# VHH binders against Peroxidase 8 (PER8), part 7

Target 1, 290 residues: Peroxidase 8 (PER8), of Arabidopsis thaliana (Mouse-ear cress) (q9lnl0)
Amino acid sequence: QLRHGFYEGTCPPAESIVGRVVFNHWDRNRTVTAALLRMQFHDCVVKGCDASLLIDPTTERPSEKSVGRNAGVRGFEIIDEAKKELELVCPKTVSCADIVTIATRDSIALAGGPKFKVRTGRRDGLRSNPSDVKLLGPTVSVATSIKAFKSIGFNVSTMVALIGGGHTVGVAHCSLFQDRIKDPKMDSKLRAKLKKSCRGPNDPSVFMDQNTPFRVDNEIYRQMIQQRAILRIDDNLIRDGSTRSIVSDFAYNNKLFKESFAEAMQKMGEIGVLTGDSGEIRTNCRAFNN

## First folded at step 1 (VHH)

Design q6 (framework vhh_7aqx_2)
Fold by ESMFold2-Fast, scan of step 1:
Structure q6 (fold): chain B 290 residues (1-290), chain A 124 residues (1-124)
Amino acid sequence: as target 1 above (290 residues)
Amino acid sequence: QVQLQESGGGLVQAGGSLRLSCTTSGRTFSEYAFSWFRQAPGEEREFVGAISGSGGDTDYADSVKGRFTISRDNAKNTFYLQMNSLKTEDTAVYYCAADLEYYGSSWDESYDYWGQGTQVTVSS
């Protein structure tokens, strides 16, 4: 089973090593939090938090990385560095899946988000199939999102915390929100700004949180209320009767958002996990054991 | 936005070949991953194959592996589905789709950009 302090006896420095590696990367590049949030979401919602996302494709065998939805996932070198250090001090002990969960938690705290504990004891999966990748896009309806999150055990409030919370940091390329730029319901000043910014070459990107792009806080929900959400999926949350009140609650109470997001991230990190004798402890997070 | 337009569909005898093209207009083509889907009458839309951004990694549905090949030409803003050894079961409307990626977000625009479809009919 997953428990707090799983590595206390087998690898006492496990969490501190991961935290140091994450801090060193984040200190040099504030976008690390956005990268790790995306990595954990994409790993956990596809057959559980088993680090299947980390597997590199080969000429003969594709992996989850082969699917376009995962082409933008980054930060693999952070996980690799943590794993390399952990293998030196505690060989074959700390799973890649636990490293992803710990690293994401620490990166959230660094970005001003909630501080919380995670349970560990995950083991790494033995498959990574492109056909298993089922992810929501930026234009999906609230009804579609509710069904998807319900299927993995999340209620509507947790869904709103995860969708909005995941977008408190990070960028979107202009091609992803042309529907919003054309939408007269979008804040007119922001719409004009984005129309101008998106004239540039090479599909420019914009911050999803226009006010606090490097902080995990409730600002994204305030942006939704102000008709300033960049992505349709975020705008839909304030438009839909089933989610509107939750958006308002988070927009007016940053502590409530942080508590809800922490609980959501804890629950996200525990879906479909392998424990005990299931799976393996990879020695290389990008490849199954030889 | 990207606009996707399929071409190359038509009527073909079982055992024959067709090459579908999907021409795109819009943003940086090489940053997109592309997919083909198909929908037979009375059925739900099903995945056929995908090609990742500039690395060219491919994935196929089991029913088409070894018969269909997906490829891309970044210079022409076009990607292709080469269909060989066609079977009557391959009869469907074929759609091309684009996955747009971005760094640091928890969500991608998975297949929000679709072509209008092109009919492929395989006769015995």
Scores: ipSAE 0.000, ipTM 0.135, lowest interface PAE 15.4, mean pLDDT 84

Design q7 (framework vhh_7aqx_2)
Fold by ESMFold2-Fast, scan of step 1:
Structure q7 (fold): chain B 290 residues (1-290), chain A 124 residues (1-124)
Amino acid sequence: as target 1 above (290 residues)
Amino acid sequence: QVQLQESGGGLVQAGGSLRLSCTTSGFTFSDYAFSWFRQAPGEEREFVGAISWSGGSTDYADSVKGRFTISRDNAKNTFYLQMNSLKTEDTAVYYCAAERDYYEGLTYSDYDYWGQGTQVTVSS
């Protein structure tokens, strides 16, 4: 099964190699944390954290990358670089799925989020099917979101930590929050600013966290309280009775948020994992072994 | 908000051809990637083909590669599936789907957005 220190005997430098690669990319581009958070989540909610998302389509088959909702997933070259280095020192030992989990964890810490340990021992999946990709949109109700997260084992508090925590970094395209721009309950100064920013013809993007867009912290929850959430799904968290108190707790207690987010990320990284003799250890994260 | 409607289905003999159309409304067509799926009775929904939002990339299921072609017409807010050399195994209800990268971040749902479907029946 998964355990802490899984690679201590088989590839002792595994986590340090991944961490160095991630640091070098993040140091040049602070948006790496948003990219890796999205990558891990999109992987984990589709048939488990098995690196199925990383598979390139071929002339023989489509992959999860064929789905439009995955077109903006980025950072694959970071995973490739870590895997290439790991294959040189520890051939066929460290799974792509573990690399994604370790890389995401390290990128969170770099962005000022919590520092935490993850269990490893994941194996890579043998399937990447476009029809398996089902993802929530930015306008869904809290009830719909609670039901969806409950179906994969998450309680309401963990859901609020994951949704909000994942939106502390990253961007959203203007076409996907027009309902918020038209909402008179949105902060009027922000609404005016967004109407101007979104005037462009090419669907520009804005940071979801208006104050600390490169930091994993509780600022997004403070913005929810101030009617400044960019996405309807985030705004709904402060309006709904089942989530409102959790948003308030996180907004005024950054330590509680960081602890809850770390626990949520640990749990997310363990969804539907393959261990033991299931799956494989890919030599190339973008292709199945022969 | 997003509305998709299939047309062009029907009955055809093996070796024949059909062109399916999917007309869309409620979004900026050029921002979306489009896909076709199919479902035969008692079977799981199967991916058939996809075209990127730029139109520069297409992907197909192995079973239809070389026989089916997906295309898009941004001026008409419509995309198509040209089906050639049809086989009895292609008999299914065909669904069109539109999808987009929404935003960076974490969320999850077990739902999808689909057209109503159009029946394609291929007889021997």
Scores: ipSAE 0.011, ipTM 0.312, lowest interface PAE 9.3, mean pLDDT 85

Design q8 (framework vhh_7aqx_2)
Fold by ESMFold2-Fast, scan of step 1:
Order: sequence, then structure tokens, then C-alpha cells
Structure q8 (fold): chain B 290 residues (1-290), chain A 125 residues (1-125)
Amino acid sequence: as target 1 above (290 residues)
Amino acid sequence: QVQLQESGGGLVQAGGSLRLSCTTSGRTFSSYTFSWFRQAPGEEREFVGAIDWSGGSTDYADSVKGRFTISRDNAKNTFYLQMNSLKTEDTAVYYCAADYRGSYDWLDESEYDYWGQGTQVTVSS
């Protein structure tokens, strides 16, 4: 029951307010796009796009934020700022789940990625349990990825667009790709650079896209072809027969990648959504109403 | 071609401030991503901070985040490192670096095409 223009009658400035808040944060820090992409993906694949990820743990109750895989999720203050402004003009109207989806879409466009419309009308979830969190790791096989994405309604082409597209921006800590550093099939010059960058304490990080780390474009797929993928999950896409041709298509056609990524992000934002009278409209994205 | 030259280094007491400048000679200053690296006595060279070609993105090493600010002035062909709340651990030779290709790995010194000579910063107790 999601629709385009859901807030036209109830909060006409909703998308404009979210877009302005996102632009102000992105203008100061280009890593905002990577942060919001990770936030939306981690929210949507766990019990649907219901903003369950945003709930803070309490002394009495852990939340999805308590899980180690979510320790690196950031950008919550961006969602908070948008929500605070929306509550001033349109009290108890715009869901936190819709704010996450709109914010992520706008951040992709700011980073040079595709511009696309999203449907809205999501409502916020009433639970946030650590036990619900099941996410893919950086070393999983293509077969495992295909099964995982199929379980949430995605075909192989959409999976390749989401895995690679989500890694066009952002960083990976050295502990997540030690297997790649030891792999002689990795580009030898890049492998030498990564060995040097990963020397030292405190688990340093590197950009997943070494050429255009702040742009949502097809460069990550070109790196896969050149044996320059940082994460094993990305490298596996060029090595596996079921995904190799899709990686090649995206590497040589940025327009095709952007169209596929836009469609994938639209589908991602619609996983398991609550609409109508289900869930609630939180007044604080980090806490249930009561 | 482009040449980088640092200035503004020197001796400062702990808790003090210094502003380093890196001036460039040549054309197309606005096309470069600029970074600062440092090398402490007996240590390897490490990343300090970077500013991209647009001036819209910056990044810093965790050890200096909140204390150091990088900025650029395209009209003056100069970029800066404002260092506040200096600690004895900040004592190092500071180098400015530039990457013209529009591709970079901010954390890897070997990605940078051009380097300055270095300027000494000494923070006394």
C-alpha cells in the first residue's frame, strides 16, 4: 500500500525537508552516502524496512544495535535531525522508516548515482531483537549470496547490482580482507599497497573503490575485472560463472548499472514494510512510543 | 608539472597551535586531491588528513580528528593544516602530497604523484 506522493496531503514538505537535511550533512562529509546505504540495507533485510535498526538499547533491553555486525552503522543523527524538523511541521505523520528510505535515495543522487522515485507510507516497527539479525559476511560464496538474496525476493542480476553498488562507496577494515591480501590472484601492485596500509595497530581501513571512493558509479565492477576487488564477496562475483557476465555488463555500461541499481534500491526499500494501521509513527526514531 | 612546498612548521609548546601551508607551482590546482602525512622519529610515514578536489570531502586519522582541520584555497594555489591542542606525540616531519589523476587511496602514500620536502613540527612539554 505504498504509493508515490503518500504525504502530499498530510505533510507536503516531507521529502524536501529530508533532502535538505541530507544535503547539509553530505556537503560537510561525503561518506554520508556510504553510511546511509549500509543503514538502509541492515534495516531492510532484518524484519523489513521498519526502522527497527534505529532503536537504542537500554539497560533492560538490547536492540539490533547490540549486534557486532551493526557496531559500524552510523548516520543516526541525520535521521534524528530530519525527524525533529518533520515533527515541528507535521506532528506524528512521517515514519522513521520513510525517512531512512528517502534519505538514502537522496544521498545516492548526491554522490553521482542514479536519481529515482520511491513510494512511501511505511510505518515503524514495534520490536528490535538481536536474535533477528542475520547478515551476509565479506567472504561468502556466490552460491550463499544467491540463496540469501533469493530468500528476500531478489534475482541474481539485482544481487550483483546491490553487492557491488553498495561497495562503490565506503571503507573496509583490514581484518575483513586478510584472505584477499594472501591471494596471489589479487592484482600484485594493489596487494603490496594493502599489505603496507594494513600494517600497524587499530585495524586500519581502506576504500573499497580505490579510484572513485565517493561516487556511486560502475568503477567497482571494473576493479573486479582487474582483480582489484578488496572484499572476497566482490571478487567472487567475477570468478563465478553465474555472475561473471553481469559484472562485465555493468563494468562496460555505467547507464545499465545505474538503472539496475536504482531498481534494486527501490525493491530493497519495499522489503517487509508495515503499512495502514500496522506498527506506529514514532515521535523519536531511537525509541518506541510506549 | 607541479611542485609542492610546505611552510609554517616550528617549535610550539604542548596545548598550542600551528598552521601549516602547502603552496603549489603550476596549473590545474583545482584538479588535485591534497593530503598531509607525517613521520615521527624512528617511525614509518603515516596519514594525517586529506581534502578532495572539490573541497567537499575531508578525512582525518583518528589520532588528530577534532584537533586538526584541512582546508584549501584554489585562488591562492595553497592548502592548509590547522593544528590545535598539540601534543608531544604530534612531533614529526609533516609532508604535503597531491594526486592529479582523479583517483586515489588517501591512506596509501604510494598513490600520490607529488610530494613536498617536509617541514619539522616539534611539540615540547
Scores: ipSAE 0.000, ipTM 0.098, lowest interface PAE 20.5, mean pLDDT 86

Design q9 (framework vhh_7aqx_2)
Fold by ESMFold2-Fast, scan of step 1:
Structure q9 (fold): chain B 290 residues (1-290), chain A 125 residues (1-125)
Amino acid sequence: as target 1 above (290 residues)
Amino acid sequence: QVQLQESGGGLVQAGGSLRLSCTTSGFTFSTYAFSWFRQAPGEEREFVGAISSSGGSTDYADSVKGRFTISRDNAKNTFYLQMNSLKTEDTAVYYCAAGDSYYLEWTDSSAYDYWGQGTQVTVSS
């Protein structure tokens, strides 16, 4: 079972080592928080938080990294560095899945988001199949999102905190929001700006939060209220009666947003986890032990 | 080895009722979302109804809303489709399906990982 202080007896410096590695990367590149949030989200919602996303494909065996939706996932070298340091002090003890969860938590705090504790004791998965990757698209309805999140026990408020909170940092490629550029309900000055930004080759990207793109704060919800949400999935939250009041609450109460987002991230990090004797403790986060 | 097995199909008169069961083995039942699909001769598989892994959400095709109810029993590793007020157009082979993905799109038959063999339901006038 997951618990607080899981590594207290087996690897006391585990969380401090991960935190130092994450800080060193974040200090050089503020986009690390966006990278780790996306990594944990894409890992946890596919077969649970078991680090299956980290597995590299081989000539004979594709992996979750082979799926187009995961082409933009980055930050694997941060997890590798933390794992390398942990293996030196505590061989075969700390799972890659726990490293991802701890690293993401610490990166949120560094970006001005909430500080919170996580339970640990995850073990690493033994499969990584492209066919297992099923992710919500950027245009899905609120009803579809509620159904997806409720399927693992998450309520509507937690869903709004995760969708919006996860988009407080990071970028979206122009191909993902063409429906928004065509939407007359989008803020007209932002629409004009996005039309110009998206004219170039190679599917350019834009910040999802136009005002505070490197801070985990409630600004994304204020952008939703101002008709400035980049992705349809975010815009839908302010338009739908079941979520509109929650968006408003977060937009005008940053403390409430941070508390809700911390709780949401704790719950997300516990989806479908392997514990006890299930799975393995990988020696290399990018490859199965055998 | 994952297995899904349907039961409860058969012949019934219009206006009647049937209850389909899908018994499962080889996976952790409580973590999966379940659906029923049907396929009439010469047609593609049509979504009928779905239930989330938590049991807290259900969805139905418009053609069966109010008449069909999906439910699950985690203790028995079984899920059900209660079909009431049956119509001749409900005649089809009914398939149970399981998906282990959080983001499973319930109406997309290609999104499901595991399928039963199907059970025939025939509604006569």
Scores: ipSAE 0.000, ipTM 0.115, lowest interface PAE 17.4, mean pLDDT 87

Design y1 (framework vhh_7yz9_2)
Fold by ESMFold2-Fast, scan of step 1:
Structure y1 (fold): chain B 290 residues (1-290), chain A 118 residues (1-118)
Amino acid sequence: as target 1 above (290 residues)
Amino acid sequence: QWQLVESGGGLVQAGGSLRLSCTASGSIFSDYAMGWYRQTAGNEREWVAFITSGGSTTYADSVKGRFTISRDNAKNTVYLQMNSLKPEDTAVYYCAAGPEYWEDYDYWGQGTPVTVSS
C-alpha cells in the first residue's frame, strides 16, 4: 500500500534528508539527474521497484550488477549516503526502494523538470538475479517499444514522455548513432558537427539534448521535429504515425510535457512494488539483511 | 575485464565472401550488445553493424543487404558475414562490446585486416 506521507509518523524528515543529499551531489555534478533516471528505470522494469539493482554480488550470490547492461549504472553512493543518514535518525524505517524513487524525483526538479509528489511505502526485495534482467535496447522500433511498454502497463503517450524525457539529459556514444549520421534526413549542420565529434578512437560521446543538456524540459521533442534527434529511437517517434502527434504536442507545450512526464515517473515508480510485510527494510542498500 | 579477439580476416577477391568472428573471454557475454566497426585509409572509423543482447540488428547503409551480424551466446562469439565484397570494404575491422544504452563501450578488440582485391 503506497500512500503520500507514508513516513509522516515514523520518519518525518525522510524526504528532506534525501532531498538535501541529492542537492549536494547535483550541485557538484549536473549529470546526477541522468544517472538517477537510468538507475530507477533499470530497477523498476526488472521485477519491480524493489531496489534489487542496488545489491552487490558476493562469491555465493551474483546480482543484477553482474549483468553487462547494468555496467553503466552509477550514483549508488548517493543512495548510500541518504540511507546512512536515515539509519541514524530513523533506524530500519525507510526502504532503499523509496530512497531511489524520492532521489530521482528530486533530481528531476533540480534539473528544471516537473515538481511532483510520489507515494511511498515500498519495501526492499530479497532477490537480485542476473537472469531476471531483460531490458530493451536503444535502437528498437516504435512498434517494439509500444508492445514492451504496454506489457508493463504504459500507454503510448506515457512511453513517448519516458523515452524523450529520459533523453533530455545524458549522453550517447557515437557507436550508437552512426545510422543517424549517415541519414540524409538528419539536420545537415548537426550531422556535420557529429561527424567531426565522432572522429578518432574510444567511441566519443555527445549530449542527446544539443541545446539544454542539463535541463529536463521539452527541448528534445523540438529537436525531434527539427530532425536533430541523436538516437534512432528518438527520431522514430516523430516519423511514426502512432507517436508523431504526441511528439508535436510536447514540443509546443512544455507544461503538457512536464505534466505527462511527472505522471509517467509516478507510474514507473509504482511498478511491481513490495508493501506491507513483503520484502524487508535493508540497513545497507547494497546487501540483504542477515 | 573482457578480452575480445577478432579472427577471419584476410585477402579476398571482389564479389567474394568472408566471415569475421569475435570471441569474448570472461563475464556474461549474452548480456552485452556487440558491434563491428571498421577504419579505411583516409576515412574516419565507422560503425558497420550492431546486435543487441536480445538479437535485434542494425546496419550501416553502406553494408545493408550484403553483411549480416549474428551472435552465438553458447560460444561467446559474434559474427559478421560479409557477402558481395567490394574493394571499398578494405579496412581493419574491430569488434566492441558494452551495455546497450549510451554508456561507453567497455571493451574493444585489436582489429583484424580485410583486403578486397579487384
Scores: ipSAE 0.000, ipTM 0.143, lowest interface PAE 14.4, mean pLDDT 85

Design y10 (framework vhh_7yz9_2)
Fold by ESMFold2-Fast, scan of step 1:
Structure y10 (fold): chain B 290 residues (1-290), chain A 120 residues (1-120)
Amino acid sequence: as target 1 above (290 residues)
Amino acid sequence: QWQLVESGGGLVQAGGSLRLSCTASGFTFSYYAMGWYRQTAGNEREWVAFITSGGETTYADSVKGRFTISRDNAKNTVYLQMNSLKPEDTAVYYCAAQTWYSDSTEYDYWGQGTPVTVSS
């Protein structure tokens, strides 16, 4: 079903076109990597990597975009641009779901993360329902995270790589970490800085990695060790006996982190995929064909 | 409306084999990881085996090498092949459909359970 080189016979330039579009956006705006990581995670963990997240709501039919958890997802125009170019050269051939996976992979490499190959052959889903959106929150326990990630094929090590790796770039809004600001275990200087930043109106945001906010590297794990994790879920990883040694391993071995993160991203991109004759190949990533 | 229906349990002599089946309806089976759990009287349910939506398998140490979990998406069914059964494997076996975001039974689909008794 999924394979390397799926489009070699049907659309040979597919991955090159996606890569160029992603590079052009990333070259102008380094936050593209954070945007695409969030988009892929929110798509894949809700009914599989089937691009259901991309569907626009209508007044009569809400979509996954209608829920609050997805209000901050961005980068849809990048997927649209890639799809538009692909439809010109290879009509009705490359799925939106594959574009999301390829785009995210390329954006990770651009941000200094691992370079890795992905299998393709995904097809697009025929459903986008608000009631299907269920996502782990920033305050869940390690035990809850282990159980959840195990259900989709992640062992503890790849789970730590995915949670931390996903937080090496991007921002968190102040409403998501009020429990950390009140936690005396948090680095006191950082806690004071966050109290000041979070006094502003409109739920301001802060970088999750205060040192290298635009690079996919192991710095987030070093920050966990230093009591500087912004989100409770990240802080929990260094506190819990089942994950503590893995956090330390990643904090002091960037190569090991990058290898583990690449493995986690490959596994994430293959959750619940539709292949063969299932689903469809959308012509517009934001709308079903019918 | 969702359902998970287990079958294949029963009585077996130590050293014997049983194959449990669990058939799902009312949700998109291929999107879910499937697991087998077991429970003995007076104890909480313990995990036995998982199979992801992509077919990757993981086993509890107590059953590794003896039990095999598999799935058939066309039949919406997950299986547990139990070989070299021991008296300690005596339990009620439960089928569950799991998602990575679930931290409660509300997000898990559970079957009613099927009893397995292994005589010495």
Scores: ipSAE 0.000, ipTM 0.135, lowest interface PAE 15.5, mean pLDDT 86

Design y11 (framework vhh_7yz9_2)
Fold by ESMFold2-Fast, scan of step 1:
Structure y11 (fold): chain B 290 residues (1-290), chain A 120 residues (1-120)
Amino acid sequence: as target 1 above (290 residues)
Amino acid sequence: QWQLVESGGGLVQAGGSLRLSCTASGFTFSDYGMGWYRQTAGNEREWVAFIDTGGSTTYADSVKGRFTISRDNAKNTVYLQMNSLKPEDTAVYYCAKGYQEWGPNYFDYWGQGTPVTVSS
């Protein structure tokens, strides 16, 4: 089972090695936090946090990377570098799934988000099928989101923390929010700015958090209240009666948001995990051992 | 600002090979996935190949087994090696900087394109 300090006896430097690798990448590129948040979420909501997302497709077998929704996932080289260092000091000991969880946690702290502990002891999955990839889109209703998150064990408050918290950093493509650009309820100054930014054939990107795009903080919820949310899924949270009060609570209390987001991330990192004798400890995060 | 410059296109006989190159500037190349698209007159632009930051690749069914995408981060360059070319591969080929979210259908910067003509 998962526990705190799982590697204390078998690989004492495990977490510090991952943290150092993550810091070196983040120090030269602040978008690493957005990349790792997306990576962990896309891994964990598809058959559990088993690093199935990391598997490369082969001529004979497609993988989760073969799905268009995952082509934009990045940061695999960060996981590879951490794994390479860990295999040198502690061969066949630290799972790729644990590296993803530790790396994401550390990247959140680097971006000013909450600092929290995670339990470890995950093992790597033996399956990566395109057909298993079921992900929410940027325009889904609150009712659809509640049903989806409930199906994986999350209540409404945790859902609001994950959707909004995950969008405190990172970008959105103009094609994903055309409905928002045409929405007269959007902040008029921001709407005008986005209409200019999204002209032309290049489908440009904009920051989802317009004020603090590199910080994991409650600003995204303040943006929602001000009618400045970029994605419809985020705007829906302030408009729906079942989520509106939670958005307000987070918008006016950064400490509450950070505590809730930390708990949500801990819970997300424990979805459908393999422990004990299940799965394997990969030597290469991109390939099954066999 | 950001710039993508494609080269290597031209005229080639069916069954032949070409190698396309795309050199990037104005952004940290190693932080982004890169892709190739193609467009024929009167048709929408279609995705061909994608390579992520770690070198993992994905291909459209029409080119799988014939085309190979690769990258050289030291040179800020992405390549498309095209083998066993067919007349239906005739198109203008575009290099694209990947989107941080949502895969090969969503690229946020495009090059000027390089034409490829495959004669029967």
Scores: ipSAE 0.000, ipTM 0.130, lowest interface PAE 17.3, mean pLDDT 86

Design y2 (framework vhh_7yz9_2)
Fold by ESMFold2-Fast, scan of step 1:
Structure y2 (fold): chain B 290 residues (1-290), chain A 118 residues (1-118)
Amino acid sequence: as target 1 above (290 residues)
Amino acid sequence: QWQLVESGGGLVQAGGSLRLSCTASGFTFSSYAMGWYRQTAGNEREWVAFITYGGDTTYADSVKGRFTISRDNAKNTVYLQMNSLKPEDTAVYYCATESYWDTEYDYWGQGTPVTVSS
């Protein structure tokens, strides 16, 4: 089972090593938080938090990286660096799945988000199949999102914290929100700005959070209230009766948002985990052991 | 708007050099790391190098020691200096901003072709 302090007896410096590697990358590039949030989400909702997303395809064998939806996942070199250092100090001890979870947690704190503890003891998966990749799209209804997230253990409040919280940092490509640009209910000044930004070829991108694009804070929920949500999935949260009050609560209470987002991230990091003797401890996060 | 324009590709003999450029407009470089990616027909897109706004760099193992990524913040331009080119480096090269979440992809579109003859 997962527990706090899992590595206290086997690799005492594990979390500090991961934290230092993450800090060094984040200090050079503040988009690291957005990268690691996406990596953990794409890993955890596909067959559990087992680091199967990290597996490189081979000439004969595709992996989850072969799916178009994963083409934009980045930050693998951060996980590799942490793993390399951990293998020197504590050979065959710290799983790649735990490194992803710890790295994501630390990157959230660096970006001004909540500080929280995570349980560890994950083991790495033995599969990475393109056919296992099933992700919600940017236009799904609130009812569809509630059903999907409930199936993996999220209540409505933690779902709103995760969807909105995950969008406090990072960008979205224009092709993914054409329906919003055409929507007269979108803030008229922002709609005009987006029409201008999206005129060019090659699918330009925009910040999802228009005011604090590098901070994990409640600003995205304030933007939802102001009719300024970039993605339909975010706009739907303020319009639907089952989520509207939660959006309002987060918009007016950053402390409540941070507490709820920490809870959501803890729950996400524990989806479908392998523990005990299941799976393996990879020596290379990008390849299965032999 | 948001624009990335790549240039500098071409035909070169093995052992030769090329410098690729990518000029950005419509956004601030302090917001993004910039990367270079390459793709050959029928194969997966692969990452080559990236650079933070402050100039810190990282490289794929296949190009480390041969390629150098750099940026000129005054010109909003990212460069990829490619030395000791091999036939295996033949690809279309794309520059990209780093991206996040399920609804995001690295910007890629124009590209600049590089052909390395034996």
Scores: ipSAE 0.000, ipTM 0.136, lowest interface PAE 11.8, mean pLDDT 85

Design y3 (framework vhh_7yz9_2)
Fold by ESMFold2-Fast, scan of step 1:
Structure y3 (fold): chain B 290 residues (1-290), chain A 119 residues (1-119)
Amino acid sequence: as target 1 above (290 residues)
Amino acid sequence: QWQLVESGGGLVQAGGSLRLSCTASGFIFSDYTMGWYRQTAGNEREWVAFISSGGSTTYADSVKGRFTISRDNAKNTVYLQMNSLKPEDTAVYYCAAEWGYSEDAYDYWGQGTPVTVSS
C-alpha cells in the first residue's frame, strides 16, 4: 500500500537524498522543474506510475522512450544520480517510481510552487512497450481533453490546473504557435514581439509564461485572460465555457491554484501504482533486473 | 497555419502493398519527429511507426518487418511503405508531427486516410 513515511524504517534518509540531488541540479539549471513535470506525467498516464518510461531501448526491443512523443523527455540523469546514492545507503530498497514522484514534488517547491506530502511504496514495472503509449493530440478540443482526463479520474478543475500548471514553466518552439502569431485575438504587443523572436533559424523557442518563466504560480492563467497564451491549448481554456470560470478563479487566487495543483499532482502520482509484491525494485532505473 | 495532408490510402487485397504519404506545411518539418498512427472504429488511436528528426526509426511489433517509415526533408514529406498487408491492418491512418523538446505540450495531426485490406 502507499503510505506516508513508507521508508522511515528501511531507508530513513530516502527523501532527503532525493531532495539534495534535485536541488543541486535545479540550482544549476532552473529548467529541471519543467523536465521533471513532463517526465512524471508521461510515466503516470501510461500504465501507471511504475517508472516504465525510464527503461532504455535495446537493439532487439524498443521501449516507451522509442515513441516520438517521448523523444524530448529529459532529466533521466537526475533520477540515475539519486538512485545511485540510494543504492549505496539502502540497497534494493527505494523504487525508481518513488524517486520520480519525490523528485518532481521537490522541483515544484523549488520553483515557488506548492509544498505537499506524497505517499510512497511504489514498485517498478516489468514492461515498457511503445504500443502502450497513447497520448492526447495538440489540436483536440476542450471537450476532448475533458473526456480524456475524466477517463483517468480527473475532473474539469483538476484538468485546468494540470494543463495550465504544467505550462507555468518551460518553452514552446515557434513552429508550434504560428497560428497564434497570425491570430488577431492574440495580444497585439506580444504578437509583434513573437514575430521578431521567430525570425531566427532552427525554430527558436519562447517561454510559455512570458512574465514568470521559472516559477510555478498562477501567472499563466493571468496571461490567458490577457490573450497572451502562447499555445492554442492554453488559449482554448479561456475561450471555452466549460473552463473559462476556472481559469478566472486561478488567475485571481494563487492560493486556490497552488492547492488545486498540489492535489492534482498527488492524485497523478498515484495512478495505477504497483505495491506490495507486484513489480520489482530495480537496481538500475534504465533496465529491468533480469 | 500548419497542415498535415495524408494520401495514398485505398482498397487493397491481402498480401498487397500501399505507400502512404504525408506532406507538411506551416512548420519546420526537418525539426520534427514524424509518426504514423492508425484507428479502427470503436478503438483508440494506435501508434504504428515513427522517424526522428535525426532519422532513427521505431515500429510497433504488429508491423515490424512489413512496414517501413522514411522521410524526404526537401519535400516536407514522410512516407509509410506498407507490404504484406493483412485484413487486421484495415484502419484510418493518421500522420503526426511530434516535437522532440520536452517542454512542448502537444503534437500536430493530419485528417487521416482510410486503408481497407480485403481477404
Scores: ipSAE 0.000, ipTM 0.144, lowest interface PAE 16.4, mean pLDDT 85

